# Miniprotein binders against p40896, part 11

Target 1, 331 residues: p40896
Amino acid sequence: MLMPKSVALLRIRYTLEAALARGFTTVRDCGGAEGFLKAEIRQGSLNGPRLITCGHAISQTGGHGDLRSGALPASAFDSCSCHFGQVGVVADGVPECYKAAREEFRRGADFIKIMGGGGVASPTDKISNKQFCDDEIKALVDVANSYHTYVTAHAYTAEAIQNCIKLGVKGIEHGNLLDERTAELMAELGCYLTPTLVTYKVMGSDQFSAFLGPENSRKNTEVLYKGIDAMKIAQKKKVKICFGSDLLGPLYGYQTQEFRIRGKVQTTQEILLSATVTPAEMNGLGDKLGQIKPGFIADLLMMKSNPLDDITILDEPESNILFVMKEGRIY

## First folded at step 5 (miniprotein)

Design C7
Fold by ESMFold2-Fast, scan of step 5:
Structure C7 (fold): chain B 331 residues (1-331), chain A 80 residues (1-80)
Amino acid sequence: as target 1 above (331 residues)
Amino acid sequence: SPLEEFLKALFEIWEALLKAEKYLKEGNIEKVKEYIEKAEKILREAKEIAEKHNSPELEEWVELVLEFIKELSEEALKKK
């Protein structure tokens, strides 16, 4: 049974309206947003970014998307795991993987998200744990290819990343522990990397360190600095880099701080391209979005100052955005 | 299209206003006036496009740009 739509929409409304006000005219959701939200935004029933969704992230039993603990009921799992509803579904074996991916497309997904490796702070999975066997990943990729779209994978380690991309996975979320050989292979295969550095910085702050506990706080800080090094490697090897935050719930408001963090390793032009042109190309929209050009969709920001001169003005949208336009309408 | 014509004008206005703000921070009031005047001229053309096509969205953009010009002009007067 689905949760009441009205309850979900009330919670989502402010988050989506705030994201648009912060300058995001298109957002890719990597787990938790239902396909119906895209329709509500398209119809104008909700003000918010254009949504590109995967539905539920697909995980193996005991993998990163499997947050079950003991005999806890499904409602407790849902309320603890995501902002919009359940973020993940569990599928084991080739037939269940086919069924799970097809179910997400039936529900309106634009792409498939899988858990290709473990998480940095999770109940049962270690960051080093491989997730899914090769045949399971191939099944998920086969379904995505039949829908003329892609699979993206949560993966941190060089081993997990290489395993996924060799099997046809197009995108990697995070990638904090990639090495030069992995980056070379990603570039060769035309893969996309979406680093999510701000989530580690925010979670490692004094305000949130008690939430993680001391061991996880140390791991979180280590993963942040490793991720900065990973970006340097990815840029050197010419990997296609997209913009992301991986922030959930109340932390979503910190998403713009990713611009400042990226400034440590990327030029302002590279950061802007990673937030506009590159993700549009990844999602088959490079001829419609990400540029101010005749024939493109009229999504644009009017800024009080030039972000090419100082990328950190995007970190303070309330002070620096004069207006946001999406599809020719001011918000 | 009216949107394409307006977007071209809006981009030129935006460039002029960013220059005006930069010169305001530098204390160069003569350059602030020059770029505000440039923005106002292009905005008059943009307003005609909005009126010709009876677009509430384009008319709202004109009002937002006018408010920003007013803010910059007031700040320039204080710095005189």
Scores: ipSAE 0.000, ipTM 0.344, lowest interface PAE 13.1, mean pLDDT 77

Design C8
Fold by ESMFold2-Fast, scan of step 5:
Structure C8 (fold): chain B 331 residues (1-331), chain A 80 residues (1-80)
Amino acid sequence: as target 1 above (331 residues)
Amino acid sequence: SPEEEFLKALFEIYEALLKAEKYLKEGNIEKVKEYIEKAEKILREAKEIAEKHNSPILEDWVEFVLEFIKELSEEALKKK
């Protein structure tokens, strides 16, 4: 259910403050965070992680970011916020895609997020549905390139992923149905994969299964079980892997469980690099963030134990973090 | 600021402790002792900053570093 923007912003404030306390000094928001929220955090009017934002995720009509019911007229959608979904805008055809991407940059976006395939949370699409035509994706990529940044795509299937990356998309969110050939192509093209395994685990639990209807529950089960295999394939083929949770609204507090889940398939060093160095490089900040080095921004976690010995201590932040430092200030 | 003074002390302590651990692996116990003593001197400054700032978080950090120094000292005795 859609909610007023003012209520969503108040809830986002609490989740951002908590995310910083859990050890996240920078987060990349893939839909919903307003560009002006970054200024409030930078000025100290709001405590939270440094934000890298895309504004609204861009979707075709009837795609993953189109949250309108099938009964509503086309004119009913106007960038409303949602409990369960990304805040999206709808664009069809090359001119609308140019306009939508440019509007997000005007509003302070750092990159562009698109819906390249179907998903779990949207009411009208299927995981198997490929989204946008090639010309539309190329237009969105061309705009991002003109701003010296990138497009990342929501995509699950090998077909959707290959289509996006062949057209210049730099990042893939989720990728749970990735195959070996697709991973080889991603590595060849220097693409980034951000798996988000925790969201499917949490949403599929007895406590939270009510968030999903029967159709979405079937989608969730499919992506959850294949996500671990996709992760192993991506590592074997040396795909660049970033850290993400894709948790929405009330579920954001479970984001640290992703460290525990990743520990089943990645080494502790691989996980730490995926949460620090690799995403900094993806976002053009590899010379400023992700390492403890002279000249870098002073973002640090002080831990009671070494996460290289046991990554699961990052899933227990309240008992294991001594302090969080962001830009030389302790929180 | 207290945070900047603390950060400076933090880096100097970790540099010294990393050197102590390196020399411990090489069996150079005399160098381990030198770098542990350096870390302890800087830690006194960090404790003063924590007390002046009235920060329980900074005080927790000081206690943690003391435990780490103790562990390195005990491992140096085993390498004997």
Scores: ipSAE 0.005, ipTM 0.436, lowest interface PAE 9.7, mean pLDDT 78

Design C9
Fold by ESMFold2-Fast, scan of step 5:
Structure C9 (fold): chain B 331 residues (1-331), chain A 80 residues (1-80)
Amino acid sequence: as target 1 above (331 residues)
Amino acid sequence: SPEEEFLKALWEILEALEKAEKYLKEGNIEKVKEYIEKAEKILREAKEIAEKHNSPELEEWVELVLEKIKELSEEALKKK
């Protein structure tokens, strides 16, 4: 089912205001945020985090971002699925990949998001399915490089991750089935990993597991089980780790639970760096964001107690955040 | 703006408190006192900014910093 545009815009407004209130001063959107939202936030017409966007996630036909029913003809595309909340475009072959990536930059994208492997949210692919051929990934990377930015890929398996990063992909989203050899290669190539453990925990709960159905619930359990192991491997091999939730629509409010989940596998310092310094560096903002330092943008949280002593206080923002400051303004 | 003045005060207080903690660990009580006095002076300016602009959030922050200063002063007294 499609939501009326006016209702969707009101929901986006409340979601963004709430995310800022929970302590997120900058957010990287990996599919679905339109370029106009960045402009509205910059000019103060909309309160919310600073947005870094990719526009549409780029998928092959039948890949993770292809949300069309198998019964629909190839000419039909249901782009606005409210169940999954993911907005994708389909591109096959080198010329279509060039065109799709250039179109996203024309629309104001800051980076390119691709579907490098299967996932739990896609109705038509398996987690083990390889996505895109090498020449298609090279084309997408070439366009991103010409814009002095990067490609990040949705990928779970060691095979999908290795395939992407060997072809110049800079970031991996999820990476739950990462192995030691792949982590070593990621570290060698200077790649970034953004684990999203909270999405599997929330979607696997009794309250929400019905939304996935039996097939997707099985995929969800597989990626959750391996996610903690992948985090330990990535840390051991010194992979650069960023903070993410991959939560969609009304579930976005659970994003702070990721701090609590990470606390079981990372030190508090590692978690804070993954949410500040490391993602700022990934996005070319390491000289402006992520540190309290003269010359930096005044984005900061005033806390009632020290998160270095207990990271879980970030999962209780109403009780523990005194105020959020973004660009010198208190929210 | 009042937020800009507050941010300048915040950075200076942060630096002073970090120096006070460093010298406390080193047992240099004279330097602890010096940096606590510096933080107190800047905090008085921050309090005036908060009161002038009637900001409950900034006023609560001032009280938190005051408690930190009291804690460091008491710890310095114990170390002598």
Scores: ipSAE 0.016, ipTM 0.553, lowest interface PAE 7.8, mean pLDDT 80

Design CP1
Fold by ESMFold2-Fast, scan of step 5:
Structure CP1 (fold): chain B 331 residues (1-331), chain A 89 residues (1-89)
Amino acid sequence: as target 1 above (331 residues)
Amino acid sequence: GDAEVKIFDAKGRWVIANGQLLTGDVIILVEGDPEEVKKFVEEVKKRAEELGLKVTIIVDGKVIVTIEGDDPEKLKEFAKRLLEEAKKY
């Protein structure tokens, strides 16, 4: 039983074309995007950003990527279920971690995503206390290194971040509870942080807060402000910072609001570097992408005004982008 | 019958014939004998309209029907019924 490419292209065609129109010529997917989409975009069958993918995010049983309810038996969401577009796969012990990472590369992954810690908004023991042991993380990093790429981890707390990066994990997604000591270590080890603040802002807005309830809305706002503080710490300690949104489905259109949020804690130059040079460097493309200079791929935005003067114009792309160029073609 | 039904949610996750349901937009891919497909599509369209669901039906890679509406509880009921109806074909 195969996932039909034609259905996937129809469903996401508008979303990917719209992301390109909003100014994103390359996007990194941190779980759930099928590898075949990269081929369709390269072949011109689909207009969209260049895709960098990890396949499935790898989680320990009871970890953040284990989407089964606590009442369901272990067999309810086996590896066959994960094969058909689930965002996560479950792997326990060193041999399963080797196998899971190798399977993602066999399917065309460019890097490995792991769940290195629990979710801040969920205080359940099964989620917040279930993360990989050192040998499991080492196994995942070993496989990524053998493919000349990296592991990135979902992690919020200083403890989870330190555990991951000491074992060779290169990237941290979110990092809302980062402290100064951890940021110093990240900078020393040359690690990358990708904050995703817009997710919390959008979910905590008046439009969506009624659906979360008062308690969850307060928690969501708390996580947003802690994430803003974490960004200030990361900037102070000179951590390499990338651009991300963590938005899926109907919320994907809000991704450009991240530029506005970043404007509260970063300079316009720092924001632009976090969305261009730094991500290209992280993904081994620093000599081909992220700069306008001879020998680089012609991915360009033509703007009505200078984003260095006002970063918020990138949160209004329809009004401010004259055209998007990807690989020398105007869109 | 000779019709095959594949159902996806907005996150690209399959809803398979075992009755497992996901919340979100529904895309239905229908493949099989043209006469059987026509009967199935017409039945699905009527049920989706009754439930006010946003459903896209694709036959041989072409969009043939789109219906507006996305009530999550009605979507779950519709998906259960679609899986039961698919067993006929």
Scores: ipSAE 0.000, ipTM 0.094, lowest interface PAE 24.9, mean pLDDT 69

Design CP2
Fold by ESMFold2-Fast, scan of step 5:
Structure CP2 (fold): chain B 331 residues (1-331), chain A 88 residues (1-88)
Amino acid sequence: as target 1 above (331 residues)
Amino acid sequence: GDAEVKIFDAKGRWVIANGQLLTGDVIILVEGDPEEVKKFVEEVKKRAEELGLKVTIIVNGVIVTIEGDDPEKLKEFAKRLLEEAKKY
């Protein structure tokens, strides 16, 4: 039998190759991707999407990224915090936050991910708990600004989102419980929202709901429903919206279902912009990626049918993608 | 020749980038030495203009677009460009 580390690397390789085949030429990892994976893809040793990484997500003690605080049953799927490797590090107080953020950049991170609020599915971490004090968030933002990049935060509630963005956080992951006032503030500050609706839909399916247990299954359904409403609010207030799935390991294969779910709330043009132009702009690549025009990097999909007419064809990539091109090469 | 060229007839295809639709275009991928590639790209541009063809050329990973309208000639154009590429 192969060693667990060798097996993990093979799984990561297949996962990345499969994501590229499904049409994703760039992927932003929000916790756990090691810098060496980015280098291997860049060098052509691994066929996968271009990776934008944060390294470890930074959490306070007892926060959403602190695995020691979880009372995790052996079979709980929520408990596998594996995004292409180790997911979180703990930092408390301003000096530790400076050190943690600097360490992630030293290890090759492109941006910083923090846990700005509690997790909905966590049994020990309340969604309403404020995570990090203001000075800690300011320290993390200060480090990101010195590297000419950004901080993005895991946050669900209006309170957690407002606290983060007022302190200079640029991105919000999830945002399922935002309100109109919060969306207006996000738009005013030029913040980005990355909803991840497919995660809740997949975890709530008959195939996977057994791993959540009854209490977490109820929470998961509630979070999905509220997340759809949050997207409607964000659209109305003209928040910049990116495309995301937040799926782990074997569930990553369901990432294209997010296009179908988004079709209930966004126009096809809005969805395509959220998966191309908007994330390129967020990551400082708006002059190189997301458009087909002179001087841009040649990332494109050749399709059998027009996704502007029917966004759901992107949820059937094997039938509808003729080829994927990344940096001028066919995959 | 040292230049690698791949040509795709784009009739009926759709390309996902900022919602852009590319119908009736040809995509040409060119990889190789800058001096040789430059000569080939200039010849492609001249020929596309003469034929009124809309051509997108991707040179060492960079997109270059040439505009014109006569997509029905794309297959003959593409075949000729592949033969010309053998010179470099």
Scores: ipSAE 0.000, ipTM 0.338, lowest interface PAE 13.1, mean pLDDT 73

Design CP3
Fold by ESMFold2-Fast, scan of step 5:
Structure CP3 (fold): chain B 331 residues (1-331), chain A 90 residues (1-90)
Amino acid sequence: as target 1 above (331 residues)
Amino acid sequence: GDAEVKIFDAKGRWVIANGQLLTGDVIILVEGDPEEVKKFVEEVKKRAEELGLKVTIIVEGDKVIVTIEGDDPEKLKEFAKRLLEEAKKY
């Protein structure tokens, strides 16, 4: 069961406009946003953040991105990266992986997203399941390298993360079950981690606990706290950390709560760097974005008070952001 | 109707609006009904000129960005005080 494309496009417009209003001038979409939206935003036909897109997340048959086998609540929880449209395509074997990655670049993708491991709540797509064989991952990485960009992988476990990064995967999404040895290897290889803790916090709230059911609610809380511990390990080992929310559809309004959650484990300066400088560097834009400097693109938030003194003010954007500027335009 | 006015101290900060680099001691964002915004902007320009401050105005749809430049902090303070009184009229 997939969301109808026409409904997804209307939601994309609302979601992008709202994300910009909440202070996000650039957003990396990890599945579902189409490359043509970048041109529409650049031309002013659509108000929204600058988009960095992967097109469809690439999954093996029966893997985390294969949405044909799930009910909406369970599928929504497991496939939290993007809900804008068709988020995944299925590819098996080296030739199909080459073709799938090349097709995403033909459609305007800036990077490749793969499912390197299973999801949290699915009984058939277990968090412990390694996804793709090594030759398939190598094929996807080879295509990304030929386009001078990267592959990022959905992965939770140390085993899945190590397998991906040893084969040239540059980024890991989530990483809630990261261990110390894996964090050391990530730092050594210059890999990026994008934790998405707010998704688990929101889904574990009283408002949504009945929706998940008792077993999934308990597992969701466990994954949240394990993710907080993983963040502590990553910080200690100096892994490059980016900012992400992994929120879907109507829950996008909660994305700024990630600033508050990060405050438990990172300094305010580390959080701000993870939302500005570090992701710009990851995406080859470190000389153009993430800093207020001559020659850089004029993306700027004017705040009522200093976020370095209190990062939680970014979790109340309506009260604390005086204006958002993107490419010199006030929104 | 009323124009919404927001004032920012921008001394030493660089802002780019509509592709133009703005440098200034005070940046004013004005939003609202176009006719009311025009009247408010005209009054802001008049008040700044009375204090010998340089004014740059950029119009973008229903938003107007006014950049005020000056070397005298006391004149900028006087201007901000006069502007707050003027905003109460719109």
Scores: ipSAE 0.000, ipTM 0.171, lowest interface PAE 17.9, mean pLDDT 74

Design CP4
Fold by ESMFold2-Fast, scan of step 5:
Structure CP4 (fold): chain B 331 residues (1-331), chain A 86 residues (1-86)
Amino acid sequence: as target 1 above (331 residues)
Amino acid sequence: GDAEVKIFDAKGRWVIANGQLLTGDVIILVEGDPEEVKKFVEEVKKRAEELGLKVTIIDGIVTIEGDDPEKLKEFAKRLLEEAKKY
């Protein structure tokens, strides 16, 4: 990575300000955001969404977060990418997993992110590869539980998802290859699913497909459609579904397109709940955020028309948002 | 003149303009003689605006954004050619 510190800081400032302008008053960062950014936003030194952070994503050697092959050619399109800073750290064996998780909390993490399976945009790990052994996952979950928070896992396959959630992992990022049995288990265990469909749709478009090449474009399209099917299964089985885009760097402007994609599977009310109430609950903020209610924090969007009638108005924030309010301040 | 141009895409990678599509934001750090840097930044802003791209300039750092990868590619090529003149 060749980005100077000053350029990286300017870029993250721009990204955070733009996300707030698009209507996101709280954002959960799943790898790479440093704890000082939370303090700067809280103090008002930086305009942006309230940040919930995990620090570094924790990966096994040779896993999805192990970037020792150098910067990945397709790293901009990897769902776990952050455009600045180190995204992942490597830990093998129970002692290293305990140490890695504790280090992230020492640095101000709100939760722990792990790589439970392989990724789409990786030269060395396969989507089907299960990552970490059971004892390693148990160690990471044990640390998170001792801090009264959770572990979330990057995972695509039914096998990887089941392995993680049976060991106490509460969140699954992506889940594009989820099956009916796995969704039933997720619902039974009270797990959260955060689909990130827009990244695959954007990368599969004629405009951007040249970045992937033919083989990766085929894989990208496959995981998009399987992800839509997985979301139908999750919705049918009453899995708790959060809103995510996983778009940073060049594609972050497409974040709001996720609302339109969700409309293929969820009602408008279900989509709004997945972007407000459900993620607030997941992050222990259900009594402070996600509702317009006495005693809650004053995070609000004023819209020109009712998103319950047409969710896609959220896809066009510049045309449809009159203002964004965060903690009583209009932006 | 002596102004060194470093171009980064939003992922912190060097921009490779020859044959590679660009997406999202292009971040430009310009270093060198202050008078030459100012002239270069002004030219960058003018050319980006001609392509309908959004320009943000803070402390000599130029951030260009747009939703058309061909326009960003065209801009990156022009910027690299201008850099050669220094």
Scores: ipSAE 0.000, ipTM 0.162, lowest interface PAE 19.3, mean pLDDT 71

Design FY4
Fold by ESMFold2-Fast, scan of step 5:
Structure FY4 (fold): chain B 331 residues (1-331), chain A 97 residues (1-97)
Amino acid sequence: as target 1 above (331 residues)
Amino acid sequence: GSKVEVIIVGDDPEKLKEFAKRLLEEAKKYPDAEVHIEVFDAKGRWVIANGQLLTGDVIVLIVVEGDPEEVKKFVEEVKKRAEELGLVVIIRVEGEE
């Protein structure tokens, strides 16, 4: 059974407070957080990072965001009933895609998240599966453009990434199987890549290796190292890279271990830009967030040591952060 | 054969360890279903990605494999007992989602 919405909401509240304490003053949610949480945080009714939300991730039938049981017929779940715990919604055909995207904006979404390809190690949702037809993606992009924002896509393979960005998709989440040609196209089109390497590291830990079994553990390690190589390619081709740790992963303690993993490919300066300036620019906030300058919003971490000297101090926030300031208030 | 994974998350290690022990005893009623239960003492707040949120200090992984009817009956028993305790339950069927 899927997580109940009320339980997910309560747990998200505690998770958001903890994310702020770990130094994240702004978080982009790629499926799961409701727009009203954003309003409550903005109004001070809830303590947490500033939220940039997409509402439900939009998936085709049988795609990565379709969480319905395969034992039940499609008629048992219509596209309005299949989103549970705010994770995903199913839309097929151009009219349903228009309606789904507009509904997310009605609920307060800042951008649109789609499933452009399959997930890792899924028997029915294969990593190599391209999702949505071209006209469906164009419809979703058209709606996002009319709201002066963007579409970002879950995609792993060069084929899925190229298909999405050629149709106007601005962001790619994951991208572990990116090749040089695709990275060149991403750079040319001004696209953003958000690698999520810590997810695979956590899944490969002693606590989760028994869960995966030997074959899946091998595949998980393979996907992790392919992701590191993809990031080297993206860095070489000057793709714009944002900081992320996977869907809902950014809200938990292990998200900070992404800084150490990024250190295999990026300089400390590049990692900090990926976590501050670059995502602010992606979200139309480059003139208000990500820098300590006159006229910018007063979001600041006070550290015991300089993260430019050692990025891994951000992996240990409880030991290294003196306080977090968000909009001039100390937390 | 049928294979189902059940993932249960909670914040009370003692409660979930007792729960797992009781489920292992219940599993003996389904001899044509192989049941493996593992309790992970997850210190802090863990996440399992891919659209599903699993958070807590304890994770219980239940792998059930064998006769489809017995697997179904045991999984429904697990789901019922977990819901009675207010626990979060994620069910994954091989070849689904």
Scores: ipSAE 0.000, ipTM 0.103, lowest interface PAE 21.5, mean pLDDT 73

